# Designs tried in a protein design chat: VH-VL binders against q9h9l3. Part 5

Target 1, 176 residues: q9h9l3
Amino acid sequence: PRKMVAIDCEMVGTGPKGHVSSLARCSIVNYNGDVLYDEYILPPCHIVDYRTRWSGIRKQHMVNATPFKIARGQILKILTGKIVVGHAIHNDFKALQYFHPKSLTRDTSHIPPLNRKADCPENATMSLKHLTKKLLNRDIQVGKSGHSSVEDAQATMELYKLVEVEWEEHLARNPP

## First folded at step 10 (VH-VL)

Design i36
Fold by OpenDDE, look of step 11:
Structure i36 (fold): chain C 176 residues (1-176), chain A 123 residues (1-123), chain B 111 residues (1-111)
Amino acid sequence: as target 1 above (176 residues)
Amino acid sequence: QVQLVQSGAEVKKPGASVKVSCKASGYTFTSYYMHWVRQAPGQGLEWVGWINPYSGDTFYAQKFRGRVTMTRDTSISTAYMELSRLRSDDTAVYYCARSGTYYYDSGPSFDPWGRGTLVTVSS
Amino acid sequence: QAVLTQPPSVSGAPGQRVTISCTGSSSDIGLGYDVHWYQQLPGTAPKLLIYDNSNRPSGVPDRFSGSKSGTSASLAITGLQAEDEADYYCQSYDSSLEGWVFGGGTQLTVL
């Protein structure tokens, strides 16, 4: 069986008016929630909007941040060959400008059994915060300091574990 | 309709540089990646690299790193590929091709392709 | 040069079924990356024929089909027609090379 990791990324705004989402932090945890990677990442372009209230990213975090291309290489090395779990994970992969195999991707924002378990519409897109509260009775993304990508990655993994058996069986019968 | 219009054929001497353009229309230029692929006469397809027109980030095949530069002008929806220190084996038709930014926005497959730009390198 | 392996040529008579294989490795197809196929008519640019292993873009006849298993992919053409004479290329992503890779191409001749 393939190893499983969960990923969560924080993005800042670059480009004109900060409309470009650029990777500024990436956290990866293993199946047990142990942190495999957690780095601040320096975008190649000037940061216009730190989006701090959501991203938790501040200017001081970029002082010793890992250059994007270097970080991307490190992250891809970790992800390669693994089942990658994330919430709305397409945003993370877009930020990484990376394509992970579909068959090895698990997006907790698109797992009907998970929504069902949370008494949500199966085809609705629920937030990580909501699912975590409903299914794990845990509060994440609280306060005004922004998100913790480590916390979010851990929560994502825990959520997936609740439906792992069922979902993996489903995917085996219905490969993407 | 989606179209990629490339610049005309080029003839260059060894050691020179060539810059090929690819103008996109019929879609949002910054919402898709732009790839460059070349094909030597009678040979197969070879991926050169890609650029994110939105951010300007580039990723090149190892073979071309240090010799290729991909850029874009979003104001005119045009991508550029410049290859320097040309040699005879760089003679090829160079294609630009579009791909999505993720699977839900058209995946990594290339569609459509430009008609190609012949670059001939000869002494 | 080409990381993915294709037969150099295949041939068939009109109406027949032909298959073109595409063999990769553990760092591309075998790693789970999808395979795409392109048709290149003589003197023209490649055209997307199959994407994500088995999907047909609009306008591609259903006599073209793709499949993937293990480290290999296959393009099948049923009801072969004269207009199918072209070069066919498979494509995938190679993690070790950190880039997209093509097969060497297969020349299909309609007899």
Scores: ipSAE 0.899, ipTM 0.941, lowest interface PAE 0.5, mean pLDDT 95

Design i38
Fold by OpenDDE, second read of step 10:
Structure i38 (fold): chain C 176 residues (1-176), chain A 123 residues (1-123), chain B 111 residues (1-111)
Amino acid sequence: as target 1 above (176 residues)
Amino acid sequence: QVQLVQSGAEVKKPGASVKVSCKASGYTFTSYYMHWVRQAPGQGLEWVGWINPYSGDTFYAQKFRGRVTMTRDTSISTAYMELSRLRSDDTAVYYCARSGTYYYDSAPRFDPWGRGTLVTVSS
Amino acid sequence: QAVLTQPPSVSGAPGQRVTISCTGSSSDIGLGYDVHWYQQLPGTAPKLLIYDNSNRPSGVPDRFSGSKSGTSASLAITGLQAEDEADYYCQSYDSSLEGWVFGGGTQLTVL
């Protein structure tokens, strides 16, 4: 079986009016929740909106941030060949401008058995915060300091592990 | 309907530069990547690179790095590919092609394609 | 020169079944990336024929089918027709090159 990692990214606003979502932090954890990668990342364009209340990113975090191109290379090296778990993970990959194989991607926002376990509609898109509270009885993304991508990545991995067996069997019978 | 309209044929001398345009319509220009693919006469398809029209970020095939520049004008939904220091072996039909930004956005399949722009490099 | 390997040519009589193979490596198809197929009629631009290994876009007849296994993919055409005479290209993504890659193309001749 392939190794599994979970990823979560934080984005800031760049471009006109800050509407462009640029990668500003990326956290990757292994199956056990150990941090493999956690770096602040410097976007190539000027940051217009730090989106701090959500991203947790502040100007001080960008002082020694890793340039995007360098960070991207480091991240891709970790992800390549692995099953990558994330929540609404298409946003993370989009921010990375990276294409991971669909067959090796696990998006916890699109796993019906996970929603069912949380007494949610199977086809609904539930937040990571909600699922984590319902299924893990843990509060994440609390306070005014913004999100912790490490915490979110760990929660995502733990959620997936709850339905891993069932979902992997489903995927084996129904490859994407 | 989704369309990609490319600029007309070009004839260039070795050492010159060529800039091909691709105007997109029928969809949100900034929501999809734009790729460039070329095909030499009687040869196969060769991927040149792509641009993210939303951010302007580009990724080029190694073969073309340093010689190709991809840009876009979002105000007119147009992508550009400029190839410099032209050589005879750059003679080809150059295609623009659309793809999604990720699998959930119709990536990485190329659809649709422009009709192509013939670039001839001859002394 | 092409990263993906295709036979240069295949041929068949009308009504027959033909198959075009596409062989990749551990850094593209073998890594799990999906395969797409394109049809290029003489003097025209490529057209998407099969996407994500086995899906047909609207307008593509069901006599075209695709499959993928291991490091290889295959395009099958049943009930071969004269209008199927064209070049066919497979495509995938190569992680080592960080870019899309094409097969060398297969010229299909209808006898």
Scores: ipSAE 0.700, ipTM 0.887, lowest interface PAE 0.9, mean pLDDT 94

Design i40
Fold by OpenDDE, second read of step 10:
Structure i40 (fold): chain C 176 residues (1-176), chain A 123 residues (1-123), chain B 111 residues (1-111)
Amino acid sequence: as target 1 above (176 residues)
Amino acid sequence: QVQLVQSGAEVKKPGASVKVSCKASGYTFTSYYMHWVRQAPGQGLEWVGWINPYSGDTFYAQKFRGRVTMTRDTSISTAYMELSRLRSDDTAVYYCARSGTYYYDEGPRFDPWGRGTLVTVSS
Amino acid sequence: QAVLTQPPSVSGAPGQRVTISCTGSSSDIGLGYDVHWYQQLPGTAPKLLIYDNSNRPSGVPDRFSGSKSGTSASLAITGLQAEDEADYYCQSYDSSLEGWVFGGGTQLTVL
């Protein structure tokens, strides 16, 4: 069995009108929820929109932020060879401009048994906040200070643990 | 239909630079990565690097770092690959090829390919 | 020099079945990265033949099939035809090199 980590990224807006989502923070936790990585990341392009209410990113966080290329290397080193758990994780990988093997990817936004457990339609895309509240009885992403990627990554991992056995068996029978 | 149209053949001397273009059509240029792959005469395929046309970010194979520069002009859906300090062993057909992202299901498979641009480096 | 290992050549008579192997390592195929295959006819650009180990793009005959197991992949061609004479390349991603890698290519000759 491979090691498992959970990832959550925060993005800011760059490019014209801030429509480009650029990585500005990345948090990675292990199976137990211990933080393996948590860094602010400096995009290569000028930040047009910090998206603070969602991202929690402020201008002050970028003063000593890790350059994207360097951060990417550090993050990839952690992810390589591991099962990576995330929520709507395609956004995180896109921001990283990274391809992780599909067979080693777990997206909690697309796990029918998880939705079923939360009394949600199996094929619906539910928010991390909703699932966390329903299944873990925990409030995340509270307040106006923005999200905590560490908190979100930890919640994602805990959610996955609820359906890990069932889902891993399913994947073994139905490899992607 | 999706097409990648590349610039014509180039003949260069050692030490010079060459810039090959690849114009994309039939799809959203910024929604897919653009790769460059070369093939020396009678040899296999060698990945050179890729560019994200959306952000402009580039990632090069270690072998070419410091010598290759990939750019794009989104206004004309064109990707460019410039290789400097040319050597005789840089003689090859250079291909541009499209791949998907995690946002799109196409993933990292290369499809389609340009017809290739022959770059000959000779004294 | 190629990261993925292919036999340099294979041959078969029309109607026969041929197989081309692609052997990787623990840093590419062995890590779970998918394998893609490309066909390159003489004097032409490579064409996607198989993607994600075993899927065929539109227009590719079902006599072409791909599989993957462990650190290796395989391309099988049944009912070999004269037009199948070409070079075939496997492709994957190498985490240690942080880039895509190709096999050395296999020249298929139809006898």
Scores: ipSAE 0.603, ipTM 0.868, lowest interface PAE 1.2, mean pLDDT 93

Design i41
Fold by OpenDDE, look of step 11:
Structure i41 (fold): chain C 176 residues (1-176), chain A 123 residues (1-123), chain B 111 residues (1-111)
Amino acid sequence: as target 1 above (176 residues)
Amino acid sequence: QVQLVQSGAEVKKPGASVKVSCKASGYTFTSYYMHWVRQAPGQGLEWVGWINPYSGDTFYAQKFRGRVTMTRDTSISTAYMELSRLRSDDTAVYYCARSGTYYYDTGPRFDPWGRGTLVTVSS
Amino acid sequence: QAVLTQPPSVSGAPGQRVTISCTGSSSDIGLGYDVHWYQQLPGTAPKLLIYDNSNRPSGVPDRFSGSKSGTSASLAITGLQAEDEADYYCQSYDSSLEGWVFGGGTQLTVL
């Protein structure tokens, strides 16, 4: 079986009024939660909004941040050929300007069995924070210091592991 | 309706540069990637590269790296592809084509295509 | 030069069924990337015919169908019509090249 990794990215606001999300940090963990990648990333565009409250990104983090193109190359090397688990992962891939095979993608924000297990509507989009609290009895994204992409990636992987067998069987029967 | 209008045919000498334009309309220019694909006479399609019209980020095929430059002017929803150090085997019809930013939109499929711009490189 | 392999030509009589194969590798189709197909009529730009392996855009007749298995994809045309005479290209993404790739193209002749 293919190796699994979980990814979580933090984005800052660029462009007019900072409405465009640009990659500013990326964390990747393996199946066991070990960190494979965790870097601050420098967007090619001027940062208008660090979104620090949510992203945890501050100006000081960008001083020695890895240029986007370089980081993208590093990240893609890790992701290629693997089953990639994420929450609302399309945002991460979009920020990476990258296309991962759909058949190798697992989005914990769109796994009905996971929502069912959390006593949520199967077709609802639940937050990572909510699912993590409900199913793992763990608080993430607490405080005002912003999110930890490593913590979020780990939580995402753990959530997926709860429904892995069932979901993988489902996908085998219903390939995207 | 979504349209991609390309600049007219070009005739260049070897060693010169050519800059082809592609004006987009009927959609939000910065919400989709713009690709460039060329086709030599009687040959198949060859992907040149793509640009994110919003950020200006570009990704080129290895074959063209160092020789191709893709840019855009968001104010007029126009993408540009410049190819330098032209040689005879660069003679081709160059197409611009739109794609989505991820699978939830139009994804990596190319739709629509411009009508193409013939670039002829000859002594 | 083309990364994906297609037969150079196929032919069929009106009303017949023809298939065009597209063979990739473990770094493109075999890796799980979707395949798209394009139709290029003589003297025109390519047109999206099939996307995401088997989906038809609006306006494409249901006699066109696509499938993918393993490292290969296939375009099938049933009820072949004279207007189907064109070049057909498959497309996917190659992770090793970090870019989109096309097949060599297949010229379909309607006899």
Scores: ipSAE 0.848, ipTM 0.925, lowest interface PAE 0.6, mean pLDDT 95

Design i42
Fold by OpenDDE, look of step 11:
Structure i42 (fold): chain C 176 residues (1-176), chain A 123 residues (1-123), chain B 111 residues (1-111)
Amino acid sequence: as target 1 above (176 residues)
Amino acid sequence: QVQLVQSGAEVKKPGASVKVSCKASGYTFTSYYMHWVRQAPGQGLEWVGWINPYSGDTFYAQKFRGRVTMTRDTSISTAYMELSRLRSDDTAVYYCARSGTYYYESGPRFDPWGRGTLVTVSS
Amino acid sequence: QAVLTQPPSVSGAPGQRVTISCTGSSSDIGLGYDVHWYQQLPGTAPKLLIYDNSNRPSGVPDRFSGSKSGTSASLAITGLQAEDEADYYCQSYDSSLEGWVFGGGTQLTVL
């Protein structure tokens, strides 16, 4: 079976009025939660809004940040051929300006069995924070210091593991 | 309706540069990627690269890196492809084509296509 | 030069069924990337015919169908019509090249 990794990205605002979401940090963990990648990333454009409250990104983090194109190459090398698990993962892939095969993508924000397990409507989009609290009894994204993409990636992987068998069987019967 | 209107045919000499334009209408220009694909006479399709009109980020096929420059002007919803150091084998019809930014947003399928711009490189 | 392999030509009589194969590798179709198909009528730009392996855009007749298995994809045309005479290209993404790739194209002749 293919190896699984979980990814979580933090974005900052660039472009006019900071409306462009640009990748500023990416964390990737393996099946066991070990960190495979965790880098601050420098967008090619000037950062207008660090979105620190949510992203946890500060100006100081960009001083030695990895240029986007370089980071993207590094990240893609890790992701290629893997089953990639994420929450609302389309945002991460969009930020990476990358297309991962649908058949190798797992989005924990769109797994009905996971929502069912959390006593949520199966077709609702639940936050990672909510699912993590409900199913793992763990608080993430607390405080005002912003999110930890490593913690979020780890939580995402752990959530997926709760429904992995069932979901993989479902996908086998219903390939995307 | 979604349309991609490309600039007219170009005739260039070897060593010169050519800049082809593609004006988009009927959709939000910055919400989709713009690709460039060329087709030599009697040959198949060849992907040149793509640009994110929102961010301006570009990604080129290895073959064209260092020789191609893709840009955009969001104010007029226009994408540009410039190819430098032209040679005879660059003679082709150059197409712009739209794709989504992710699978749920029209994905990496190319739709629609411009009508193409013939670029002829000859001495 | 084309990364994906297609037969250079296929032919069929009106009303017949024809298939066009598209063979990739472990770094494109075989890796799981979807395949798209384009129809190019003589003297015109390519037109999206099939996307995501088997989906038809609006306006494309249901006599066109696509499938994918392993490292290969296939375009099937049933009830072949004269207007189907065109070049057909498959497309996918190649991770090793970090870019989109096309097949060499298949010229379909309606006899």
Scores: ipSAE 0.901, ipTM 0.942, lowest interface PAE 0.5, mean pLDDT 95

Design i44
Fold by OpenDDE, look of step 11:
Structure i44 (fold): chain C 176 residues (1-176), chain A 123 residues (1-123), chain B 111 residues (1-111)
Amino acid sequence: as target 1 above (176 residues)
Amino acid sequence: QVQLVQSGAEVKKPGASVKVSCKASGYTFTSYYMHWVRQAPGQGLEWVGWINPYSGDTFYAQKFRGRVTMTRDTSISTAYMELSRLRSDDTAVYYCARSGTYYFDSGPRFDPWGRGTLVTVSS
Amino acid sequence: QAVLTQPPSVSGAPGQRVTISCTGSSSDIGLGYDVHWYQQLPGTAPKLLIYDNSNRPSGVPDRFSGSKSGTSASLAITGLQAEDEADYYCQSYDSSLEGWVFGGGTQLTVL
């Protein structure tokens, strides 16, 4: 079986009025929650909005940040061939400007059994914070320092593990 | 309707540069990637690279790195591909083609295509 | 040159069924990337024919179908018509090249 990793990315605002979402941090953890990758990433364009309250990104983090193209290459090497778990993962892949095979993608924001387990509507899009609190009794994304992509990636993996068997069976019967 | 209108045919000498344009209409230009694909006479399709019109980020096939530059002007929904240090084997029809930014946004399928721009490189 | 392998030519009589194969590797189709097919009529730009292995865009007749298994994909055309005479290209993504790749193309002749 393929190895499984979880990913979470933080984005900052670039371009006119900071409306462009650019990758500024990426964290990848393995099945056990061990950090495989955690880097601040320097966008190719000037950062207009650090979005710190959400992203946790500050100007000081960009001083030695890894250039985007380099980071992207590093990240893709890790992701290639893996089952990649994420929450609303399309945002991460979009920020990476990357396409991962659908059959190897797991989005915890779109797993009905996970929502059911959390007593949420199966077809609703629930936040990672809510699911983590409900199913893992853990608080994430607290405080004013912004999100921790490592923490979010770990939580995402833990959530998926709760429904892994059921969901993998479902996907086997219903490949994307 | 979605359309990609490309610039006219070009004739260049070896060593020169060519810049082909692709004007998009009928959709939000910055919501889709723009690809460039070329086809030498009587040959198959060859992917050159793509640009994210939203961010301006580019990704080129290894073969063309160092010679190709893709740009865009969002104000006129136009993508550009410039190929430098032209040689005879660069003679081809160059196509622009649209794709989505993720699977739910039309994904990596190329649709639609421009009608192509013939670039002839000859002494 | 082409990363994906297609037969250079196929032929069939009107009304017949023809298939065009597209063979990839473990770094493209075999890795799980979807396959798309394009039809290129003589003197025209390619047109999307099949996307995501087996889906037809609006306007594409249901006599065109696509499938994928393992490291290969296949385009099937039933009820072959004269207007189907064209070049057909498969396309996917190659992780090793970090880019999109096409098959070498297949020339379909309607006899």
Scores: ipSAE 0.888, ipTM 0.937, lowest interface PAE 0.6, mean pLDDT 95

Design i45
Fold by OpenDDE, look of step 11:
Structure i45 (fold): chain C 176 residues (1-176), chain A 123 residues (1-123), chain B 111 residues (1-111)
Amino acid sequence: as target 1 above (176 residues)
Amino acid sequence: QVQLVQSGAEVKKPGASVKVSCKASGYTFTSYYMHWVRQAPGQGLEWVGWINPYSGDTFYAQKFRGRVTMTRDTSISTAYMELSRLRSDDTAVYYCARSGTYYWDSGPRFDPWGRGTLVTVSS
Amino acid sequence: QAVLTQPPSVSGAPGQRVTISCTGSSSDIGLGYDVHWYQQLPGTAPKLLIYDNSNRPSGVPDRFSGSKSGTSASLAITGLQAEDEADYYCQSYDSSLEGWVFGGGTQLTVL
């Protein structure tokens, strides 16, 4: 079977009024939760809004941040050929301006068995924080210091592992 | 309806530069990527690169890196492709084509296409 | 030249079924990337014909179909009509090149 990794990205606001979501941090963990990648990333444009409350990104983190194009190359090398797990992962891929094969993508925000297990409507979009609390009895994204993309990636992987067998079987029968 | 209107044909000498425009209408210009594809006479399609009109970020095929520059003017929903140091084998019809930013928004398929801009490079 | 391999030409009589193959590699189709097909009528720009391996855009007749397996994709045209005479291109994404790639194109002649 293909190797599996989980990804979580933090974005800052660039462009006019900071409405452009630009990648500012990316974390990738393996199946066991080991960190494979965790870097601050420097957007190509001036940061207007660090969105620190949510992103956890501060100006000081950008001092030695990896330029976006370089970071993107590094990240894509890690992701290529792997099953990539994420929560609302389209945001991560969009921030990366990258297309990962659909057949190799797992979005924990769109896995009905996972929602069912959490006593949530199967077709609802639940937050990572909620699912993590319900299914893993763990609090993430607490405080005002911003999110930890490493923690979020780890939580995402752990959530997926709860339904991996069932979901992989489903996908085998119903390829995207 | 979604339309991509490209600039007119160009005739250039070797070593010169050409800048082709592609004006988008009928959709939110900044919500989709813009690709450039060329086709030499009697030949197949060749991907040149793409630009994110929202951010301005560009990604070029290796073959064209250092020679191609893609830009956009969001105020007029127009994308530009400039190719420098032209040579005879750059003679081609250059197409702009739209794609989505992810699979849920038309993904990496190209639709629609501009009608193309013929660029002729000759001495 | 082209990363994806297509037969240079295919032909068929009206009403017949023709297929156009598109062979990729482990870094594109074989990696899991979807295949799209484009029809290019003489003197015109390419038009999206099939997307995501087997889906038809609005306005494309159901006699056009696409499939994908392994490192290859196929475009099938049933009930061949004179108006189908055109060039057909497959497209995918190549991770090694970090870009979109096209087949060499197939010229379809309706006899």
Scores: ipSAE 0.896, ipTM 0.942, lowest interface PAE 0.6, mean pLDDT 95

Design i47
Fold by OpenDDE, second read of step 10:
Formats: structure tokens, C-alpha cells, sequence
Structure i47 (fold): chain C 176 residues (1-176), chain A 123 residues (1-123), chain B 111 residues (1-111)
């Protein structure tokens, strides 16, 4: 079996009126929740909106942030060949402007057995916060300091582990 | 209907630069990546690079890094590819092609393609 | 020179079945990346023929089919017709190159 990692990214607003979502932090953890990568990332364009309430990103975090292209290379090196777990992971990959094989991608926002376990409609899109509270009895994304991508990545991995066996069997029978 | 309209044929001398345009219509220009692919006469397809029209970020094949510049003008939904220091072996039909931004949404399949722009480099 | 390997040419008579192979490596098809196929009629731009290994875009006849296994993919054409004479290219993504790659192309001749 392939190694498994979980990823979570935080984005800031760039471009006109800050409507462009640019990668500003990326965290990657292994199967056990150990941090493999956690860096602040400097977008190539001027940051218009730090979106601090959600992203947790502040101006001070960008002082020594890793340039996007460099960070992207580092991240891709970690992800390549791995099963990558994330929540609404298409946003992370889009922010990275990266394509990971569908067969190696696990999106916890689109796993019906996970929703079922949480007494949610199987085809609904539930938040990471809700699922984590319901299934792990843990509060994440608490306070006004914004999200912690490390915490979110760890929670995502823990959630997936709850349904890993069932879901992997399902995927084996129904490859994407 | 989705269309990619490319600029006309170009004839250039070695050492010169060429800039090819690709105007997109029938879809949201910034919601898809734009790729450039070239094909030398009687040869196969060669990927040159891609641009994210939304952010302006570019990614080039290693072979073309330092010589190729991809840009876009979102106000007119047009992508540009400029190739500098032209050589005879740069003679090819250059295509622009659209792809999705993620595998689940149109993905990295190229559709549609422009009709191509012939660039001839000769002394 | 092409990263993906295709036979340079295949041929068949009208009504016959032909197959075109596309062989990759552990850094592209073998890594799990999907394969797409393009048809290029003489003097025209490539056209998407098959996407995500086995899906047909609207307008593509069902006599065209694609499959993928391991590090290889295959395009099958049944009921071969004269208008199928064209060049066919497979495409995937190579993680080591961090870019899209094409096969060398296969020239299909209808006898």
C-alpha cells in the first residue's frame, strides 16, 4: 500500500479587490499526524486581503514566507506518489495549481460512509469542523485567530482513518 | 459555443521573437487553464507550457524555460505566447488548447484546440 | 523522443478492428494519471477523442474506445472507416517533468 498524507492549505486574497485566492500556507501530515511540512508561502502578487479571520494569516507571517514557486516544488515532492487526503481538497490542489491523480486522492468532503457515520446525508457536503466535532468530539477552528492548517490536516487524516477500510474497498471495486 | 481563435501565420528570422495570440470565447476565460502545444512539420505534439488566466501564473516545459513567455489579457479573454531567440527548429504549428483547473472539473484534457498558428523560422 | 511510446503506424481494412497502444512509465500512466487520446485529421488541429482513459466526448462514435492498465493505455477502433485515417496521440501527465506529455503519435491508414 502507498503512503498516505493529509494536506490543508490556507489562502489569502490577491488581485483586484482580493478576489483571487492565493496559497499562503500549506501543512502536510503523515498517517500518524506528524507534521511533514508547514510553511507560510508568499504569493507572487500583492496581498490585498489576508482573510485572517479564516486563514489565520497575518502580515507578519509573510515577512519570511517561502516564495510560491519554491514552496510548490517542495510540496509536490512530498505529495508525488502518495495517497493524498484532504477536505474539499480540490481547493488545495487548485491553489497549488497542481494535478494529483484522481485514484490517489481522498476527499473527506465527498465520502458517503463518513457522512453516514456522522448521521449526515450521504450526499451532502459537510464542513470539516462539523465532522470533526461529531465523529472525533474535538473542536477545531475555534476562536478569532483563524484556522490552523496543521490542526485541520490532522483532523482530516483522523476522519479518513475512521472509514479507511470501507472506503478503500469501495474504491477498489469502483475505481475512479 | 467554445472557440479559440489564434493569430495568423508568422515568418521570422533566426534570433527574432514571435508572439502568438489566442482569443477565447464561449466560456469564462479565467476558469480554465490555457495550454500551448507545438507541432513541427511531420512531427508529433510537444507541450510548451500553460498559464492560469485567473492568476497569471505560468508553468513551462523545461526545454522552453528562459525563451518562452506566456501572458494573458483578461479584459479581452486573450492568451499570448512569446518565443524568443528563435531557431530553425522552432518552425512549427503552435496551438492553444483549453483544460480544466482540476481533474474533477474538465481536468487536464485539452478541449477545444485552436486551429493553430504556423511559425516559420528561416534565414 | 516522446515520453509516451506509440507504434508509429497501424493499418486496417474498412470494417476491421485496430488498436493503438500507449506505453508510459512509473512517473506518468503508471503513477495513476489518466490518459487522453486525440485524433488529428490531415491538415487539422488535434481533436479530443477519449478522455479519462475511456470516456467519449459528445459527437465521438462509440466505435472508439479507450482503456488503461498498469503503465499502458490502448485505443481501439471498431468498424474502421475511411474517415478514421488520421494521426492519433495519447496524452498524460508526467510528475517528474511536472508537465503534460504526448505519445509520439500513430498514423492510422485505412487500406
Amino acid sequence: as target 1 above (176 residues)
Amino acid sequence: QVQLVQSGAEVKKPGASVKVSCKASGYTFTSYYMHWVRQAPGQGLEWVGWINPYSGDTFYAQKFRGRVTMTRDTSISTAYMELSRLRSDDTAVYYCARSGTYFYDSGPRFDPWGRGTLVTVSS
Amino acid sequence: QAVLTQPPSVSGAPGQRVTISCTGSSSDIGLGYDVHWYQQLPGTAPKLLIYDNSNRPSGVPDRFSGSKSGTSASLAITGLQAEDEADYYCQSYDSSLEGWVFGGGTQLTVL
Scores: ipSAE 0.878, ipTM 0.933, lowest interface PAE 0.6, mean pLDDT 95

